# VH-VL binders against RecQ-mediated genome instability protein 1 (rmi1), part 26

Target 1, 235 residues: RecQ-mediated genome instability protein 1 (rmi1), of Schizosaccharomyces pombe (q10160)
Amino acid sequence: MNQTTTLSTELTELGVRVQNRWLQSLLDYLAKKHSTGANTTPQLVMQYLVASDIRESTTSEGAAPYIVSEQHNVRIENTMLLQIVRVREIGISIVNQLEYLNDLEELKKLKGQKVIRLVHDESGDEEQNDDDGLTEAQDAVQKGSELKKMCRLILEDSNGQRFWGLERKPIKGIQLSTKLGTKLLVKNVLVRRGVLMLDPNNTTILGGSIEEWDKDYFPKRLIEELKGELSKTKA
Short names: E, the ipSAE of ESMFold2; O, the ipSAE of ESMFold2 at other seeds; V2, 0.75 times the mean of E and O plus 0.25 times the DockQ between their complexes.

## First folded at step 9 (VH-VL)

Design k15 (from k5 with heavy chain D56E; framework fv_axatilimab; at its last look DockQ between E and O 0.89; V2 from the best seeds 0.65)
Fold by ESMFold2, look of step 9:
Structure k15 (fold): chain C 235 residues (1-235), chain A 123 residues (1-123), chain B 107 residues (1-107)
Amino acid sequence: as target 1 above (235 residues)
Amino acid sequence: EVTLKESGPALVKPTQTLTLTCTFSGFSLSTYGVGVGWIRQPPGKALEWLANIYWEDDKYYNPSLKNRLTISKDTSKNQVVLTMTNMDPVDTATYYCARDYYGSRGWEAFDIWGQGTMVTVSS
Amino acid sequence: DIQMTQSPSSLSASVGDRVTITCLASQDISNYLAWYQQKPGKAPKLLIYAASSLQSGVPSRFSGSGSGTDYTLTISSLQPEDFATYYCQQYDSYPYTFGGGTKVEIK
């Protein structure tokens, strides 16, 4: 009978503990905007939830049970709902990451304009140079693949606590281009030295983003952030 | 970056039909919780809402102008089009398009506006 | 239609002053109330939504309050860039309606 109780129960089965006030506000909005009178399903609510800030939309039941940075060799058995604040590739040099991102930015600019290519001088010396020197970055751009070895994440729970997550094994969907604010379900995760040890067995990607965090981020703002990090290393 | 820009004629004769196009970037009208609206402002006067269109093609019109207004979208072109029939000098105004947005912190009203385009109706 | 009555229609103030602008709705709008700032020749800029929620990037000297039919925008310490016209808008019911505006001028 009670729509909010039914939806809340169904969302809990999906691993999400929704704030009642947030759900009521969403239902009120949907009633005002849907002229066709579409029924609200848990799947529809999830579409708005993955685009939300979980500090507003979810309860502390899905948050970390303690201060993560103070823990070593403990396991968090319960399911947490987290959002990605930052992604960093730590298995590939910053210089190679910048090369990859700059090449991507140039490719995106080209989609709006015709390609003009100068004719190459064909000689044995230049042909040998063409065969050498493809970096991991150049290879990824040509293949249309992500530049990926191992990511470290800054994660945030519904209480606003931020902590590190480290990929122990590659998780499909975690890469430099992953949208900021992407929602994750993390279950049975080992904490080592204050860091969540993530892998495909304990991490489920729900998707989504937070527009304010992600606007103009990949690749432009990421390039600037990485340049700043590189300058600190050289300075 | 999220932007909207209005385009259309600056001068329209009385009785003609005005067609305005809102071209936007940085968001898609196929995304849940996204709409685009049109608002006008006569010189030195208050703002007046005209129409909204949403991601599932739901449309809403100011009742005082309903029989004169048509709003439509082309999601593939990132465009929303407003037509207004039987233009009159009283319709002289700056016309804005703006995003109606349900964002990460809830329903944010018209959170981003275009720069506006001035439309003058005179013979 | 929900009428929005905004007062005062204009005011003069000095930098550093506390400024209060009032918006009255002809019926309960359940906190679906936005405040916009508009400078001459520019589009409106959203300051406050849902009566009291501060839009991202808006300085904290701006605040909104009220409920039911009575709503208030407050600027706690007026700055040179705050001289503008301010509009309230209800988005509870179609048609969306705006207040008449409040012009904030240098005294």
Scores: ipSAE 0.585, ipTM 0.809, lowest interface PAE 1.8, mean pLDDT 87
Fold by ESMFold2 at other seeds, look of step 9:
Structure k15 (fold): chain C 235 residues (1-235), chain A 123 residues (1-123), chain B 107 residues (1-107)
Amino acid sequence: as target 1 above (235 residues)
Amino acid sequence: EVTLKESGPALVKPTQTLTLTCTFSGFSLSTYGVGVGWIRQPPGKALEWLANIYWEDDKYYNPSLKNRLTISKDTSKNQVVLTMTNMDPVDTATYYCARDYYGSRGWEAFDIWGQGTMVTVSS
Amino acid sequence: DIQMTQSPSSLSASVGDRVTITCLASQDISNYLAWYQQKPGKAPKLLIYAASSLQSGVPSRFSGSGSGTDYTLTISSLQPEDFATYYCQQYDSYPYTFGGGTKVEIK
């Protein structure tokens, strides 16, 4: 068996069906850039694959078997390789999401500028003696955690078909900050009213991104997109 | 946003050693498929490739410069440094650094360039 | 070393004209060819890589074609902002080499 065939077989066992022409092009590039003619591993190929556009790098055997938006109450038993086009939090108001993103952006700017700031020293008692709870946005920023309840995704397969995915249960690694172009393996997924019902048991995050989609997106362009969505609901 | 910026002296004397620094942001030279190269352009003339360095520290030099070049990286500072020895007036040029990257749709040549820095070699 | 012969060295054309620029490699470069645009006082800008792939953000009036040793950049309808010098570059083999450039003047 030659190198291309061996690698393709190994990658298929990992759930990924690569295009032969894409793999050969990658191997040619690597041969020109390595100081030694080292044997290329499936793990190295995966590093390039998760950074790729799967419309170019993978075959339709990993795509959705039909037009997903036209399906109701069916199960896709096959393993699909998908890439994330967009992430939206739908269990938290847009206003609270905007508060979170703006606060996060301001905190990041202050750390980058070495500005003088006042810190509180009230270790055991409230100065105003109030009992205010933090909003979900304020709590996430204070704790350095993601603002997360339930995400809806726009997903794309190797044929360029785009469809919705909805978290039925939280999937660790899916949040507003998830990079655009992140690769997912999805198997045994239920489709309801044209939407994939995602959960941790049917979804594996491979990682990666598509640089052209993700550059300068989080949080700045996301804020702009959310403001646009909010204005559409204003009467 | 992916950016690169060249820095170094605007004027050097013949026989001196030129040291140029490329400082970049929006990517890391530790990322698979990432390289940084140096290209120069004498006034009114065509572009000339000088050297490349890649994420695995592989280095390639233009052989026409007879071992005058050294390229290195400092990953912690997001910098690539080019050193050129024994400068001569014919080396007067604008010096660019640029990213050589294997992107989402394959090998994209030098996809992002710095603004360039003019280096004059004069007595 | 692979020599890149670019022609013409300069040309003058009117807005709306179709413009072609050619680049000949001294040996087969397997479509590892890029086209750059450079305006006065600015860095080169990648237009086309892999002989025919259009870089993100580049207007569709630019196209690349060719294979083997013969490559062409085409501007289908010349615009005033296309005044610039254009360079081809092979990236098949070290040392990387550039064409001599084509200065495009709009009249």
Scores: ipSAE 0.568, ipTM 0.794, lowest interface PAE 1.9, mean pLDDT 87
ESMFold2 (binder alone), look of step 9: mean pLDDT 92; pTM 0.945

Design k16 (from k5, 19 letters changed; framework fv_polzastobart; at its last look DockQ between E and O 0.80; V2 from the best seeds 0.69)
Fold by ESMFold2, look of step 10:
Structure k16 (fold): chain C 235 residues (1-235), chain A 123 residues (1-123), chain B 107 residues (1-107)
Amino acid sequence: as target 1 above (235 residues)
Amino acid sequence: QITLKESGPTLVKPTQTLTLTCTFSGFSLSTYGVGVSWIRQPPGKALEWLASIYWDDDKYNNPSLKSRLTVTKDTSKNQVVLTMTNMDPVDTATYYCARDYYGSRGWEAFDIWGQGTLVTVSS
Amino acid sequence: DIQMTQSPSSLSTSVGDRVTITCRASQDISNYLAWYQQKPGKAPKLLIYAASSLQSGVASRFSGSGSGTDFTFTISSLQPEDVATYFCQQYDSYPYTFGQGTKLEIK
């Protein structure tokens, strides 16, 4: 009946269970800044929600229904709202990923100059069976595409529970450059050995980020994190 | 890393128009909830808010100065420009730009400030 | 316009002591009050927003409380690096307004 209840109902239809106090705070802000709270749409609220920390902005009805790490071979039918804490490429060696990221940094330094020789590729991008990661990194940089094979995610729900998600099939928009705090809707997901089995059919990317997590992250802090992980592999 | 920096003339004659540019990095005025504000501090005096401009082009001026103030933005250049007409020696102050943000923790007042630029109005 | 009155105008106290600064608004501003620290020759630094919310990266010895018209800023245990001028600011209504400041020194 009231604006808050109407918006909450409409957001729930989009798969988002907003915290009432968070919504009231947002509506008050919008009214003070824009001289209106009466014309606030669920689409506008969603724009602020995807930039929020869902631990504060959403309720536990959109969280995982149990401790995910303790589950095997079960299906979560409910829609969950999750935020990405970390993204890792696990189908490509860390050394090759570091080369890719360093090459991207070099290209960004030189983009005001003619550094990249134009190469036309008329054959299309065929999948190479060669296990040499150097060719994949060089090809991705040259084509301006993401270095991507298979990502594993650290995901967080509104209760602060963190768990793994693994791409079963590539999801467009999930790559090393994906912003930290990106919001996902996950529905009908299979849990295997405590890991969510993600694919394009059960995962919808809403976007967004958490500024405190994402600022200065890609690629420099990611490079540092990967270097640390590489040294621990051989420690 | 998020930064703002003020630039413009440091000396202005009375009655002239002051134009200051705030150039920022690490965030965009295309982001929902983001605004840039101008605040000044006369030597030894309190801070005074001048104007704000937001991601959706909403603009607000201090009523005591509103006819003198114009604030504009160029989102593609990450710049906000303050224009203040009819300068007077009492307008001598350090001028700051600062971010006004509704982010992951709600409405944060002026969460990040530029270093400031001293503008002296003298004949 | 909402007037912000800070008390005291200056404070001198010892390292380790509790510091309390008050700010009064001329009308109800809910919890839309911020506290800033300003060191000589520097821009203000946000410490607290929404009356009591600690800004990211700010030490936990800083806190704020209050709502409506009466607000309090507290340093639980004064450190040498806390010597500065502290300002309150309301952001409930345009024009946004600041207190005149409280200069904090070590005795």
Scores: ipSAE 0.666, ipTM 0.840, lowest interface PAE 1.4, mean pLDDT 88
Fold by ESMFold2 at other seeds, look of step 9:
Structure k16 (fold): chain C 235 residues (1-235), chain A 123 residues (1-123), chain B 107 residues (1-107)
Amino acid sequence: as target 1 above (235 residues)
Amino acid sequence: QITLKESGPTLVKPTQTLTLTCTFSGFSLSTYGVGVSWIRQPPGKALEWLASIYWDDDKYNNPSLKSRLTVTKDTSKNQVVLTMTNMDPVDTATYYCARDYYGSRGWEAFDIWGQGTLVTVSS
Amino acid sequence: DIQMTQSPSSLSTSVGDRVTITCRASQDISNYLAWYQQKPGKAPKLLIYAASSLQSGVASRFSGSGSGTDFTFTISSLQPEDVATYFCQQYDSYPYTFGQGTKLEIK
């Protein structure tokens, strides 16, 4: 058995259907650049794969089996490999999201100065007695947490089909700061009105990004995109 | 933005040791497939690759200069340091650091370069 | 070491002309060949990698072709801003090596 056949089989067991030409190119690079090429593991390949564009690195066997936007009340039982194109918080107003992003960037500026902060008590975090009148954005910044209620995603499969995913329950690792191109495995997902109904039980975050998409995106381009969306809601 | 910048002395005397620092931002040397390389260009001459250091601690030196070159990294500071011993006037060149990355588009050669620093070796 | 031989050493052409530069490797380097543009006092800029893949943000008038030992770089229609030195580089194996360059000028 050759190395590519063995690796492809092992990766398929992880839910990933690699394109042979992409895998061969990676193995050639590893052999030429690093001494590890002959000893390549599926775990090492996954590290490069999550940084890839799955339109190049994977085959259509891991894609959506039909046009998702045309489906209602169907279940996709097979495992799909998807990449995140966009993340949007839909349970919090755009104005509050903009406040959060600006406040977060001001805190980064202040880290270069000695600024004494009040000690954040992690005990009783489920209930906060905060009579300061802080907004949701100010509250998240004070606690050092992500601003989050419910995200909607634009997802893309290996064929380049894009469709919506909606968090039915919060998935840890999906928030405004999630990198563009993050890889997801989605299994046994319900499709309603052309939208994938995501939750922690059907969604596994593999990580990664696509550098061309993600560079300079968070927070500057996100702020500009949210401002544009705010203009539409004012019309 | 992804950037690299070379820093260090611009004038050295023959036999001295040159130490150059490459400071970069917008990427990490702990990322799989990332490396930083040093390349020099004598005035009016071709580019010459000197050394590379990678995310997995692999290091490579140009064999023609191998005993003179040391490359090290400090991933927490986003820095790569080149040390070159026994400088000679023929080593006068602009010294660049550049990124070597296997990412979403595969192996892209030296895709991002620093601005370069001219190092003159004279008495 | 893999020697990279570039031709011509200099070239003087008119705006709008097609420009062709060749690069030959002393041994098979597959498609691990890059093309760079360098303007005076500036760092090289990657134009083409993997022999024929256009780097992002690079104008479509630039192209590359070839594999193995013989490679070609083309500017389909020369623009005034394309005046520079162009050179090839192999990244198939260490030590990485560069061509001597082609100085491109407008008549």
Scores: ipSAE 0.643, ipTM 0.831, lowest interface PAE 1.7, mean pLDDT 88
ESMFold2, look of step 9: ipSAE 0.649; ipTM 0.832
ESMFold2 (binder alone), look of step 9: mean pLDDT 92; pTM 0.942
ESMFold2 (binder alone), look of step 10: mean pLDDT 92; pTM 0.941
ESMFold2 at other seeds, look of step 10: ipSAE 0.627; ipTM 0.808

## First folded at step 10 (VH-VL; framework fv_polzastobart)

Design k17 (from k16 with light chain D28G; at its last look DockQ between E and O 0.84; V2 from the best seeds 0.71)
Fold by ESMFold2 at other seeds, look of step 10:
Structure k17 (fold): chain C 235 residues (1-235), chain A 123 residues (1-123), chain B 107 residues (1-107)
Amino acid sequence: as target 1 above (235 residues)
Amino acid sequence: QITLKESGPTLVKPTQTLTLTCTFSGFSLSTYGVGVSWIRQPPGKALEWLASIYWDDDKYNNPSLKSRLTVTKDTSKNQVVLTMTNMDPVDTATYYCARDYYGSRGWEAFDIWGQGTLVTVSS
Amino acid sequence: DIQMTQSPSSLSTSVGDRVTITCRASQGISNYLAWYQQKPGKAPKLLIYAASSLQSGVASRFSGSGSGTDFTFTISSLQPEDVATYFCQQYDSYPYTFGQGTKLEIK
């Protein structure tokens, strides 16, 4: 078999079904630009694939087998390759999320002075009932941890179909800071009311991103999007 | 926001060595498929590619200038450095650094450019 | 070295007109051809890569076509802000080479 066929077979064993034209274009690039391209491994191809748009780089064999939004109580047994379009925290109020993100932005902008941030900043309009002196947002920023309880995802398959995914149990690596375009392998997933029920047993994070989606997104554009969602919720 | 910026001397005497630094932000040379290139443009003339360096340390120099050019990188500082020996008045040009990236839409040529720095070579 | 020849070297036309610029490579370069716009004192801006693919954020009035040795760049309806010099560039083989440019003016 030729190089393209051998690599495609090896990638399929890793759970990824590549488009032949995409793989050939990558191999042409590697041969022209890099000495390592002459000895290309499936692991190297995966590094480029996780940075790709799977609508162009992968075949429909890894896509959802039907219109997901029309399904209830169905299990998709085959392995799907998906990319994350958006991440939202739904177990924590938008106001608390905005406080957290604004505190991160302010901390990054501080040059050399320690400043105690007040919870009642005009931006965010958050109310806190915690009696330990720190809000959930302040505590997460000071610990360097993610503000997380339960995420809802917008996912996309190789056919461009978009659908919801909901964490049934926390999946490490899925949080507000997760890069847009992150690749997931999802298998044996329950679909309930048109939503994929995700957990650590059925979801493998391959990583990556789509630069055009993710550049300058976290936290600044996420803050703008959440502010817009808050105003629609109150309308 | 992805940016590149060239820095170094703007006036050089013939026979001297030119050292230019490209400092970039919003991307890393540790990312697969990323490279930084140097391109120059003499006043009123076409662009000329000089050298490229990639995330895996592969380097390419324009063969017509190979013995005069050295390109190096410091990934931790987000910097690429061009050194060009034995400068001559014909080397007077605006020098650019630019990104070469194989991204989500494939190979995009030089997708992001620095503002350029004019280097004049004269007595 | 692959020589890139553009024509015309300069062009003057009216707002709303269709503009066509050609670029010829001295040997085959498949579709590894880019088009750049450059305004005086500014860096080039990538408009088209892979002969026909629009760079993100570029207006849809710009287009490219061709493969092998003969390539065409088109502005479907010229706008005042399109006054610039336009360059083609091959990125098939080292050394990468550029066309000499086409200066576009409005009458």
Scores: ipSAE 0.649, ipTM 0.835, lowest interface PAE 1.7, mean pLDDT 88
Fold by ESMFold2, look of step 10:
Structure k17 (fold): chain C 235 residues (1-235), chain A 123 residues (1-123), chain B 107 residues (1-107)
Amino acid sequence: as target 1 above (235 residues)
Amino acid sequence: QITLKESGPTLVKPTQTLTLTCTFSGFSLSTYGVGVSWIRQPPGKALEWLASIYWDDDKYNNPSLKSRLTVTKDTSKNQVVLTMTNMDPVDTATYYCARDYYGSRGWEAFDIWGQGTLVTVSS
Amino acid sequence: DIQMTQSPSSLSTSVGDRVTITCRASQGISNYLAWYQQKPGKAPKLLIYAASSLQSGVASRFSGSGSGTDFTFTISSLQPEDVATYFCQQYDSYPYTFGQGTKLEIK
């Protein structure tokens, strides 16, 4: 019994079904590249797996058992490993989302520049009440919090099937800033009208991303995508 | 938006120590599978790999330059620094930093390069 | 050290022609071979990794093949923008080593 078989068994205990060819390629890389690769653990492999494309790294035993879009009122009892293709906030207007994202983009540009802090609100000045002017977007930026009510996801399984997931209850870690390619374990999920009904009880976030999908995405490319969606809804 | 940029002196004198900084953005050296390497190209000659440093702080130097090279990183600043001692006119070259990454596409070679900086060694 | 021998050193051909460049390693490197394009005054650009895998955003007219010691890079139909110097590189073993380059010109 070799290292690949032992690791594959251990990874299955962690909830993932790895493809042998992917695992062997990773082990070869680790052995050639790094002095610590000789003691490869399932935890180390998992760190590479959550950065992988599960279409290449995992087997169909973790995929959806049928065409999800054709199902209604069925429950998928098995655990599925899925990756996030897109995140959309559907409980907040696109205009407010764009305002939030543009404010974040402005803040990001300031990190590349020296910041000059201005002194405001000296004693003796008449102050305009600014609290009435804050939108939900402006308030989130000021607080450093995520703009979040309810997300809809595009999810993908190891077979490349894509389908919708809807948060029925907020899941911490799912928001506009969630990295594309983030891995989820989804278990005992209800399918309604071809959509997975997600909640914190049936969804575990493993983390990770797919760099080619996520690079330069948040917030710049998301802003462009939302502008395109807004233009089509106004037509 | 993934970029690397080399900075440092463009002229050094023989026997001086060269210090070059690679500043990068759009990725982190804390990411599993990420490394940054230094490569040089003398005018009209082939590329020569100098040194590499990885997310786990493993470091490798070209044995032909052995004790002359030191590579370090500051992950919080997104920087990798090459120090090369006892510079000689034969070390005149364009110096590049480049990334390699084992990610969703598997083990890539040097997938992203900086623009390079010409370092001239003369008295 | 693994020596990378690249052939030819220079090549002049016509737009639309098939271009073939070879690279030979002094010992086996499995498929850990990359091909780069370098234009004057610019950094190398990765085209092919793992001997035959096309990098994202690279035109499909570029391809690579081979394993072990003998590798081939091909441009199926040369375009004017492909004028550059092309390098192979092994990344199987430290020190990583490069071929000396092939300068590609249009007649």
Scores: ipSAE 0.691, ipTM 0.844, lowest interface PAE 1.2, mean pLDDT 88
ESMFold2 (binder alone), look of step 10: mean pLDDT 92; pTM 0.943

